# Miniprotein binders against q56419: the designs that were tried, part 172

Target 1, 326 residues: q56419
Amino acid sequence: MEGRTLEEVQEEVFKRHGVLVPKKELEDLAKALEEAGLLLTEKVEARLKEEEEKLKRERPMRLAGLSYPEGEREARAFLEAFRASYPGEGEEARVLLMPHLEPSRVPEVYGAALAALEKTPPPERIYLVGVAHRPLKEKAAALPVPFQTPFGPALPDLPALQALDALLPFELFNTPLAFREEHSLELPLFFLKGRFPEARVLPLLVARRSPELGEALKVVLRDFPGLLVLAVDLSHVGPRFGDTPLTRTLAEEARRRDLGFLERLAEGEPEAALAFLGANPTRIDGVEVVASLLPLLRERKGKVLAHRLDLEAPTLSAVGAGTLVL
Below, E stands for the ipSAE of ESMFold2; O stands for the ipSAE of OpenDDE; V2 stands for 0.75 times the mean of E and O plus 0.25 times the DockQ between their complexes.

## First folded at step 13 (miniprotein)

Design ea1 (at its last look DockQ between E and O 0.97; V2 from the best seeds 0.89)
Fold by ESMFold2, look of step 13:
Structure ea1 (fold): chain B 326 residues (1-326), chain A 116 residues (1-116)
Amino acid sequence: as target 1 above (326 residues)
Amino acid sequence: GDLIERLEELAEEVIRYLKEHGEEELAREIEEQIKDIIEALKSGDTESAIHILTELAETIARVLHRLGAPYELLYKVAKLLARVSEAARELGDEELFRRAWEAAIKAYDAARELLE
């Protein structure tokens, strides 16, 4: 009940409807509602376990027909259109920072990533590091299964994942359900798989900064070289994120924070990039991933290829996205 | 708590492997040391326990590598050492943190050598 005694409810019903419901009947109703809620909890738990078992075999597309085309032919045309949205040239990447924001919102930012991939020799594998939008049991996680794409399955690099797990103080394969709807992997993967169809993938999520992940990856990359991708968004400002409605002042601050962060990363100074953000007042998503991967980012100089702070007019909010090569 | 569970799991596999390969006396010695380490961990003498565990795990890795053990078993030793390294960091023991991490890499490297 809403903090009322059964007698108070009984009195309210009588006052409003002229019917006196015995206290016992109200007690029986309360017990029945409690039992029904418990049964729904059991059904939800059973469904989640079923979904978890499915994810141990493969991760299906969730955004086909929504964020990108489902068919392979249309998906290839989609990639070409996005590349055309960025008129510049890329540079070879050992490390690529790219967004996971809805592609249609920042086409030239994804186009810049494609331009970088054009200059990048096809890697044997891609370390794809996204941001967990659902809780993880640990600071980070992986899902060692094929991820479906319109270009075919992106196969996991099982030997590299096993090696990575061997150097972590926690079980790497810890939260399959967190991957079920995780767009921070699916959206970048569409672009990566389209350009590197033969590359295997290490699909990684960070929930909270994990220095041990970066140290372990430094060792694993020595034996399993590949492309490191930070699939992260930048500032999140406005009412959707707990701010007042977006103003020009707030937008200018968000852009300044985004670019200052990216520029310091481009100078090979990831600690300075984090320090520049301080308490992270514009909620840059990339912070936890960068903080985890410091050993892999130090002294790597590069270039910011693109940035956009994209307006969400219906919510009076904005999200930043960028492309950085190192 | 998690360290104890992982140590018990690894101990079972290591002891079995050593016994099967003619190292019964060493298996018994390791079993006794692991029992003492677990008792120390349960009693809250964690820093001393993980110092001893680091040395024991280094010995286990060397022996397993010499015997040509399955690389997966050496990966498990590396993972145990990574857990010890994290436990040392949580205690503020920077020297042990770095030693245990270096030992984890050595066990990992030994596993990689057996793969080759």
Scores: ipSAE 0.870, ipTM 0.948, lowest interface PAE 0.5, mean pLDDT 91
Fold by OpenDDE base, look of step 13:
Structure ea1 (fold): chain B 326 residues (1-326), chain A 116 residues (1-116)
Amino acid sequence: as target 1 above (326 residues)
Amino acid sequence: GDLIERLEELAEEVIRYLKEHGEEELAREIEEQIKDIIEALKSGDTESAIHILTELAETIARVLHRLGAPYELLYKVAKLLARVSEAARELGDEELFRRAWEAAIKAYDAARELLE
């Protein structure tokens, strides 16, 4: 734990245990560790600086051997098994919404994403937009380095990233440490790289809604066409997220919110999808991402391919996951 | 504060480039206008300053494009205009926001043309 940010700890816990610890709990833990003198030591700072310097060159795998196989052969078998878990056929995607939850929890949802990718012509580039579970200095960020995968490195599209930065009212390349352990990019990227080995990637994180991101991306996509991927989870309900233990009523509400959100997106009405959630009482993870990408989601019709509310039995909590094609 | 800093940095680079490429008079004019804009921003006349800055940045982008400047410099102008557009939005000036954003796209497009 020495020298790790709360988000790093969250991700580490997620990686090790498949459990997303609420940020508040991590904050409390970080505070406790800080009080114990463990977090803000010169040694921790030096280590963070070293990690930041490494992230200037590449983003290493963090979940290999935990969430997915490290070896390429085993990783390919993993992809095939996940595809097999979804009995349906996919549709061509211009926009793909898929989960970033631990794959083993929602295999058929990832399988649906793979099914969609099978029907999608290989893109030159993938705009991979994840959720920042760590604070960013700006509303959104990118990391312009290779991301390691079992299938080789996912290489960044530097020209497209530079173009995007030029149209943003803030520095796009900020908070590199937020990418170190961010599973919202790593897990989807495994599937995307496995299916499209030659595609360049734009790894993006959204911490807060940025309408400017959507407008900038709309311009960039004209010159740099590609697949847009929203790597987002849906409802988060139960004790881990501040609710009572999962009940039938709570589960039904979570499903209603998830499906209502996805269906409105499928109709090409992202503003209606956001309005439908209101205060977002079931804590749909993807709200800030969708709110940032409105110009790219408007008038795009599509289909919900899969949805699951997955129970985490040890905490009596549940997380929603879905796959949507536009 | 951030806008002023970014404006100063970009201005220095643009002025240097223009002087190196025989546009000394224009460089002096830009330097003077930038000083006036910064003073206006500091004095609280933000709306007027942003309007003048938008027009100046558009002019700079056109000149840089005509001179065949490095595309990266035009991208910096586009980014400044994007920052200006956001400032206009925060002030509630929708027309200025639209103008600055359209100018940002134009500067970006000019940069892209230099890469073709």
Scores: ipSAE 0.850, ipTM 0.939, lowest interface PAE 0.4, mean pLDDT 91
ESMFold2 (binder alone), look of step 13: mean pLDDT 84; pTM 0.822

Design ea10 (at its last look DockQ between E and O 0.94; V2 from the best seeds 0.89)
Fold by ESMFold2, look of step 13:
Structure ea10 (fold): chain B 326 residues (1-326), chain A 116 residues (1-116)
Amino acid sequence: as target 1 above (326 residues)
Amino acid sequence: GDLIERLEELAEEVIRYLKEHGEEELAREIEEQIKDIIEALKSGDTESAIHILTELAETVARVLHRLGAPYELIYKVAKLLARVSELARELGDEELFRRAWEAAIKAYDLARELLE
């Protein structure tokens, strides 16, 4: 009852419909709706608490059957098809930048990541750093549980996660619900677990630039060597992202920003890569992750293996994805 | 504010450990210094207090390591130093930030030695 008195509602109902509803019936209805709203809120809160408790034990697949196959045999064939989509050779990666965009939209970009993994010695662990799409209680977070995949569970590296937490000025394990639907970890993890089935994982999210995370990771990587993966997308342009409809000019600008960013990273110049973006007019997704991980990216030279600006015709929008090895 | 609460919690655990392992004189000495540091933090003398806290925490980590304390307790000292280093960065004191961060790494290293 949008600020109206019960008498005003009663009067309007009578004017519109010719029915005089007694004040008591309106009062009872208003009370019942309020009580129902409280019960619905209570049910939602109880469900979220239940889901949070489950996430303290494991992170289930959310995208199986949607973005990749549920069955292991079909998942293996899926990986082979994606590798085949990239005709080139990879290079050994000590750091890998790969997308988290829907795989079928950028098959050769994921294929390039697989090609790089072919040249990469199997690591004991993978530091998988994604972009938080839900708010975190802190600048960054981890979820120290098995992540389910069609290739079996990706087990957490608990000693490395504990070590990382010990070097952070905040509690690392702070927002389990943010991981529930986080595709920036699940999609890259499918490819990583398929190629490195024995590697443990540090599943990390960045919400806001966290220089302390990069400093801590530099120390932890010394004691717990592994593959560092930046699971980030690039430009986001068009109406879906608050822009004008995609034009040739906007698409060319997005490609230029994406490639210029990646090329500067490939020269070992992450600060220059960030400076090149300025106000980030094409909304490159990876800036907070790169800004957090500067100590791990400086002076590491490498190569851009693939890039696509993927067009979303129905929304007149586009998203960039790339593969970079360092 | 939050640093004070974390310091109080860790100090209680450290002091208890030292007393239980025959270091009552050292425990009382540390207790007095921690009280002074907390009083300084509450009064707003933050930069000076965390400078002294950094030195004390380094000493505590070394002593706990020498006594063979649980590595988790030394990890807590490292984490406190990481909190101190971030506070120093927020205050704009780059030198104290670096000093406290180096101390955090040293405490971390001592904890790692006990795990080996």
Scores: ipSAE 0.863, ipTM 0.946, lowest interface PAE 0.5, mean pLDDT 91
Fold by OpenDDE base, look of step 13:
Structure ea10 (fold): chain B 326 residues (1-326), chain A 116 residues (1-116)
Amino acid sequence: as target 1 above (326 residues)
Amino acid sequence: GDLIERLEELAEEVIRYLKEHGEEELAREIEEQIKDIIEALKSGDTESAIHILTELAETVARVLHRLGAPYELIYKVAKLLARVSELARELGDEELFRRAWEAAIKAYDLARELLE
């Protein structure tokens, strides 16, 4: 571990175990590494600076060959297989809620997203809003660079990003290192780029609820129309997240909260969806994103296409995933 | 502290641009009002500061638009107004928030017109 960044450790853990370490565990690990004098060496700082400078030019693939194929031909076959895993038909989406969980865990949920995208006219741009699993300097952030995918680079919409920044009370372009290994953008982007190769992207992360983000985006969307994508997971329950091992009762509660949340969103009542969760005891991942985007979700009716609570057997934990179109 | 710094930086840029384009009277007015606004912010008269700053920024955005200024400079004015609106919200003043936010959108719209 000597000379490794927290991000490198996370990457290695992901590579070796296929498990994403939760934010809290990451923070604890970071603290442990700091206490061990392993994090803040001059060498680590220099490396982080180098990585930050690279992120000024592009965001490379981190999960190619792990979560999805690196080669374009294989990647296309991957998309087709995932689409095939969902037996239903999609609906046109103006807003798409989809997971960012490891695709192999919930293939039919990603398949449902692909089904919706099949019914969606190609957008000029995609507003891709993910969850920050690392701290941000501000409530939200954007990275205005190309994101690499097997289908070529997803190019940023710089004019729209600049417009959005102009209407925010904080600097939108902050914490570039938070994007380096953020799977909440990379995984959904694979599917989105595969379906809409010509669409520009606004890669956004939310760390904390930002009502101002939703209000700003509402104005920007008037001049820069596009598809809004919420890349969020749902409940996180079990020992990895501080609960007892998964039981029938705990699983039923997680499903109830997931579906109750999604159904209220489908009815165009995002405030009711948030209120329904209360203190969010099952730790629905997407609450801060939804809370930030209320102006864009109000009065939009839609449909829940898929839901799954996926068991991680080695940890007796489970994560909820869903696909919703509005 | 951050707001004051951003305000000073933007004011300097705007003042320089206005002087270069023959708006010397407005540049002097901005210089005087910015001092008053900063003093009001430091003394805790935040509501008055927000009100004066909003009106000044609206005027500046219109003049910059008329002069054909770079749209990026007007975007900076919009962003300042957005920051001011958030400050008003934090104070619990809904009317000031609405006024500043509407001003931010207007400044943004003026900038967009220069790109068309």
Scores: ipSAE 0.876, ipTM 0.952, lowest interface PAE 0.4, mean pLDDT 91
ESMFold2 (binder alone), look of step 13: mean pLDDT 86; pTM 0.863

Design ea11 (at its last read DockQ between E and O 0.86; V2 from the best seeds 0.87)
Fold by OpenDDE base, look of step 20:
Structure ea11 (fold): chain B 326 residues (1-326), chain A 116 residues (1-116)
Amino acid sequence: as target 1 above (326 residues)
Amino acid sequence: GDLIERLEELAEEVIEYLEEHGEEELAEEIEEQIEDIIEALKSGDTESAIHILTELAETIARVLHRLGAPYELLYKVAKLLARVSEAARELGDEELFRRAWEAAIKAYDLARELLE
């Protein structure tokens, strides 16, 4: 409502759409949004404050029992099934690009990531860089608390996080509420924790390109070596994202953009990968992450292990996902 | 505005530490220089202020290292220098940006040496 009254909203809807929505329906909607925690009322603010205080201690699972099993035994079987969905062998990764899309949509892409992890010596720590789907106070953020998983808590590397903060021109530990429901970290972390149970984690979110993050991480990685994981999706096309329904032409363009991006990254040319996308008309999700990590991606050669453009049939929309090893 | 606030906070901590460790004369000199830097920043002489601040912060890092200060204080100096580097970048001064960033890394490295 952005400070507007219900009457003003009603009038605007009428002016734009020629439909008079009854005030009662608007009130019911506002109430439903409040109950859903989507309106910033005093009650919602109090709840958010309580949740923020909880996030000082741990980040609970949000997608357990939905996107992946809650129980450890079932979670292990889930990992094995996803690994089995990719028939190939992986390669050792120093940098892993993997999706954060709903796992059931692109099982073989996650399977390829697991295949790469099988060939990767257990890292001491994992730098997990996701995409902020909610606004951050700064360009990037970290949450220095345990993340719950079916395999036990993923523990933060506090010394490495502190070192990273020391080299950033902004406060790294900002916007804890942005991590509460962020799936771009939770979903990849399931697979990573399952494969490397003893690895510490640096959970990072990028909202907008931060070259400073890449330069700082380059220094920190010297003293705190580990696996770098980019948890990013690729193209987002169709009605959910403002396009027409998926057509052969639109799908071909999305695939071309995705593969062209990944191939240039595999060649160690991240600037060329970004330049190839231009205005990013197919809305590749990982652009801001890659733009932030350029110093870490330069001159690293690797291999694209998997790619899929997955159709969401109910919306006639599609999302690209890929697995890249560097 | 944010840089000035961060500078004032760090200056207070550094001055207090130096006074407690027998470097009273140096603390007084640093205080005077910080006041001059803040005044220069407020007057719009940002480039000169950032240059002087970079040199002062680098000196502070070396002194703190020599005294065996807590590594956290050196990390704060590194972070200030990182902020200074970003301010230089926003001004379009690439040389000053590079200098401040290199100084930030040095302060960070000095902090790491204290942990060894």
Scores: ipSAE 0.876, ipTM 0.950, lowest interface PAE 0.4, mean pLDDT 92
Fold by ESMFold2, last read:
Structure ea11 (fold): chain B 326 residues (1-326), chain A 116 residues (1-116)
Amino acid sequence: as target 1 above (326 residues)
Amino acid sequence: GDLIERLEELAEEVIEYLEEHGEEELAEEIEEQIEDIIEALKSGDTESAIHILTELAETIARVLHRLGAPYELLYKVAKLLARVSEAARELGDEELFRRAWEAAIKAYDLARELLE
């Protein structure tokens, strides 16, 4: 009934179904739906306030037993199995791009990330930058609380987070509920915490590109050195994402765009990587994060370790994932 | 609107600190300048106001650092300057955008020195 008067609805129902519903019945129905929606909204709001208060103290695991094991012993075996899925060697990373796609879909891509971490000296802290899948009040956000993992809590780097907030034109700690179910942090964090159990974390989300974030991080990283992780996926193609069913041609284009993007990043040319995508017709997920972090990516050369465009057979769709070391 | 509220909040803390630490004449001078800046912002003279605010915030940062103020106050000055820098960008004033950002970094650096 979007944008329609009750008279228009009445006429439409008659036109389609041959039944004239009295205006009063439509008014009563609309009122009943409004009342029911208001009551549901109040209950949902109360629950969300409760969850928000919990998130001010810690962020619990949401995907344990679903995407990774809950028990520590099983979680360590899970890490080893994923590392074994990538037969190659990694390289030391100061910046790591890795996916946030369901791990079982791209095991060798996560395995490549683990291989890179094996070559990387344990950092004091990890700047973990994911993609907000729920709206943020600002372009970016952080949640300065412990994130639970099977390997123990990933503790926040509060001094570094405070410093970052001091250099932003908006409140960094602005949308706790956006973190409640955010897999773009939880899934990469499992692998990062498993390899670097002593590292503190700056859990960051980007909703819309923020050049301010990249400039602020450039200053903060000078004083709080650490590992920068871009936890992003690549192409999203097929009907689930608004396309026709996946064809070989569309899949080949998505793979070409994924690899062209990653290769330009590996050349230290992040602006060229973004320009290569143009209107981003395959909907590479990482563009807002890369666009935010340009000052940290320029002139930093590296290597693409892995890539997969993974098929979602039930939806005739695909999602790309990659591992890049800079 | 938001900039005015952020400025008022910071001003209250800075003025209180200066008065508690024997800098009442400076606190009065800063208060007067802040009132002038807020009046200019309310009248819609935003670009001129944020230029003056940038200069005032630079002075506040140096004074707070000289006095050994809590680093948190200097972080708040840096954040105000980051807000000024963004306001300049929205107005299309590239020169002021860069100046305010460099001033934000300087205030931040002064805060970092106090933490050491």
Scores: ipSAE 0.887, ipTM 0.956, lowest interface PAE 0.5, mean pLDDT 91
ESMFold2, look of step 13: ipSAE 0.883; ipTM 0.954
ESMFold2 (binder alone), look of step 13: mean pLDDT 85; pTM 0.844
OpenDDE base, look of step 13: ipSAE 0.875; ipTM 0.950
ESMFold2, fold request of step 15: ipSAE 0.880, 0.881, 0.884; ipTM 0.954, 0.953, 0.955
ESMFold2 (binder alone), fold request of step 15: mean pLDDT 86, 85, 86; pTM 0.850, 0.845, 0.854
OpenDDE base, fold request of step 15: ipSAE 0.866, 0.863, 0.863; ipTM 0.948, 0.947, 0.947
ESMFold2, look of step 20: ipSAE 0.885; ipTM 0.955
ESMFold2 (binder alone), look of step 20: mean pLDDT 86; pTM 0.847
ESMFold2, fold request of step 21: ipSAE 0.874, 0.881, 0.886; ipTM 0.950, 0.953, 0.956
ESMFold2 (binder alone), fold request of step 21: mean pLDDT 86, 86, 86; pTM 0.853, 0.852, 0.851
OpenDDE base, fold request of step 21: ipSAE 0.864, 0.864, 0.863; ipTM 0.947, 0.947, 0.947
ESMFold2, last read: ipSAE 0.885, 0.883; ipTM 0.955, 0.955
ESMFold2 (binder alone), last read: mean pLDDT 86, 86, 86; pTM 0.854, 0.855, 0.853
OpenDDE base, last read: ipSAE 0.865, 0.864, 0.865; ipTM 0.948, 0.947, 0.947

Design ea12 (at its last fold request DockQ between E and O 0.94; V2 from the best seeds 0.88)
Fold by OpenDDE base, look of step 13:
Structure ea12 (fold): chain B 326 residues (1-326), chain A 116 residues (1-116)
Amino acid sequence: as target 1 above (326 residues)
Amino acid sequence: GDLIERLEELAEEVIRYLKEHGEEELAREIEEQIKDIIEALKSGDTESAIHILTELAETIARVLHRLGAPWELLYEVAKLLARVSEEARRLGDEELFRRAWEAAIKAYDRARELME
């Protein structure tokens, strides 16, 4: 756990062993380690500092060999297989909503994203907006360094990132350690880099709704045009998330909310999409991202290409994933 | 607190730049106004302070652009105006919010012109 988030450890264990350790157990373990002085030791601090210093230069792959192949040849075959898993054709995207869930769980949803990307002219830059599963110092953050992928480094668009920072009422470049293990960027980036090897990237995380982010991005996009990607999952239901085991009723509700959310986005009505969710009882992951990007989503019509509610059998829980083009 | 700190840092940089480029009178005026703004912010007269700060920042951005200042400095002015806009929003002053935000965009645009 030294230098890893609980979520990263959870994901690693899941990837290695196919078992999702409850967050509570990991928290208990972390607490036990903290109580034992192991987590707050000078060594841990030194290691975190070292990791932070490394993140000033690059963001290394964390999920290579686990969620996707490390080697380029194998990675290309991986992309082709995922594309093949979606039998449909894509549409040109100006805005792409895609999942950040473990790819093997929802291959056809990622396949749909790839199908859309096939119909999309190569962008100069990709605004990749993920979900912060760790606390940020600010509502949103960016990491202005290369992200490693099997296809080479995804290089940051520094001029566009600087422009964005200039128009935000907070420091955009904050909480670099939150990016270290954040899969919401790494997994989508694999597919994006594989399809658009020359595109620069703006890796962004949203922890809390930031309307100012959408307004700032609207201005920046005028001078720095690019593809906007929302890397978000949908409903999270079942015991892992505080619900009873998945039932037909719970699954139907999750699907209803997921599809209702996506369909309203496809109609260019993001406010209606948010209103439709209300208190968000099925815990759609992407709510804060969408709420931050309203100015960029308004009046854009599109199409839902894929949706899946994927069962995690060991925990009797399920996560929704979808692909939407605007 | 963060706004004041950022304001002080930016003011120091702007004042230094202006003095180095022959705008000594303006630099002195800005220094005095910044002191007054900070005092107003500390005393709780936030609305008045933000209004004056918005106008001052607009003036600074215009002068920096005219002098051909580094675009980075104009970006910092834009960011200050963005911060001011958010404070205006928190106060419920929609007109001041809009004004400060538009000023931020204009400062940004001026910076972009210097980059071309």
Scores: ipSAE 0.860, ipTM 0.944, lowest interface PAE 0.4, mean pLDDT 91
Fold by ESMFold2, fold request of step 15:
Structure ea12 (fold): chain B 326 residues (1-326), chain A 116 residues (1-116)
Amino acid sequence: as target 1 above (326 residues)
Amino acid sequence: GDLIERLEELAEEVIRYLKEHGEEELAREIEEQIKDIIEALKSGDTESAIHILTELAETIARVLHRLGAPWELLYEVAKLLARVSEEARRLGDEELFRRAWEAAIKAYDRARELME
């Protein structure tokens, strides 16, 4: 019916069935279908447009009460418990790699990130680069709005975002709906906002590797210095991810791939880290972010603070997470 | 397609600004070059068109900076040059790829200077 007149529909019915249905009957049927709500696609499209307009103003918490506490006091206690899960000391970070996996699954990995933040002078802004789990219209995107947290809103660094957009061959602000449920920003942001409550944020997503993004960020960071955070997970293995059930051999391979990747990044050799993974058989999801940010990672040496390959026994699957400072 | 749309949008703003600030002859010259570039892009003569566009955009950036134009216009010039740089890369024109990217950075730097 879409894009066609009732006359065209009437003619096609006549051609197929040899009967001419009066236009009034076709009109009545269309009304009945719409009234009964059988045209669900129109309702879904209207709702999505409404959600998109809301996301142009702010991004509300989606995981409060699920992944972290909703109240500020409880949220601060939650942060301290995670720090306590990592008994070691951190190091100052100019670049921090941290996970976006559910925090309760890898508490010491998030604790290591907090230990690094303790050694890091409060930045004016944080470049938070996550992994898009929904399609983007471009290789990368940003959402230039406040992100709500239990610690108050994480305000966008609008001047830095405008500068970044000016150096990209595509519109940076391109897919608001992709941010609606994006945990790769929300989960790390909880920890970052809790430790740096005054820092502004550049909330960025990468869907596909974008060398242009890394070159643009190199220029923007000269004028807008801040903390660069790669919010990425490592290996994804097992049936949830299209593999055979997790075996000890597959888990050992995933661990070797995770650590080999992180160690090469820690040596300032991001191209070697990507080459080490080859076809990426354990599906480390950090590769597109690292491949985008090569100019910012080259020759920057640092240290792997933590790693865990976390088992999902019910699905016979596992996900790797790590903390790296550069 | 996308490059043509961005160029048309920028051209409208730049030409208006130049006319309003007493640069009507320059605005006319730039307008004619932009029309020629757009026609070449539409006809598929892309590589030669983006070489000319890069030179024109560099000139526009210098003029806007000299006139103390709004820094937003220079950000738009920088973005156009970033698009030209990527188009040159797709075409395998390594020299233009690098030249257009350096020009994008220069237009961006001019915008930053006008902010202070």
Scores: ipSAE 0.877, ipTM 0.953, lowest interface PAE 0.5, mean pLDDT 91
ESMFold2, look of step 13: ipSAE 0.875; ipTM 0.952
ESMFold2 (binder alone), look of step 13: mean pLDDT 87; pTM 0.863
ESMFold2, fold request of step 15: ipSAE 0.876, 0.875; ipTM 0.953, 0.952
ESMFold2 (binder alone), fold request of step 15: mean pLDDT 87, 88, 88; pTM 0.872, 0.872, 0.875
OpenDDE base, fold request of step 15: ipSAE 0.846, 0.844, 0.844; ipTM 0.941, 0.940, 0.941

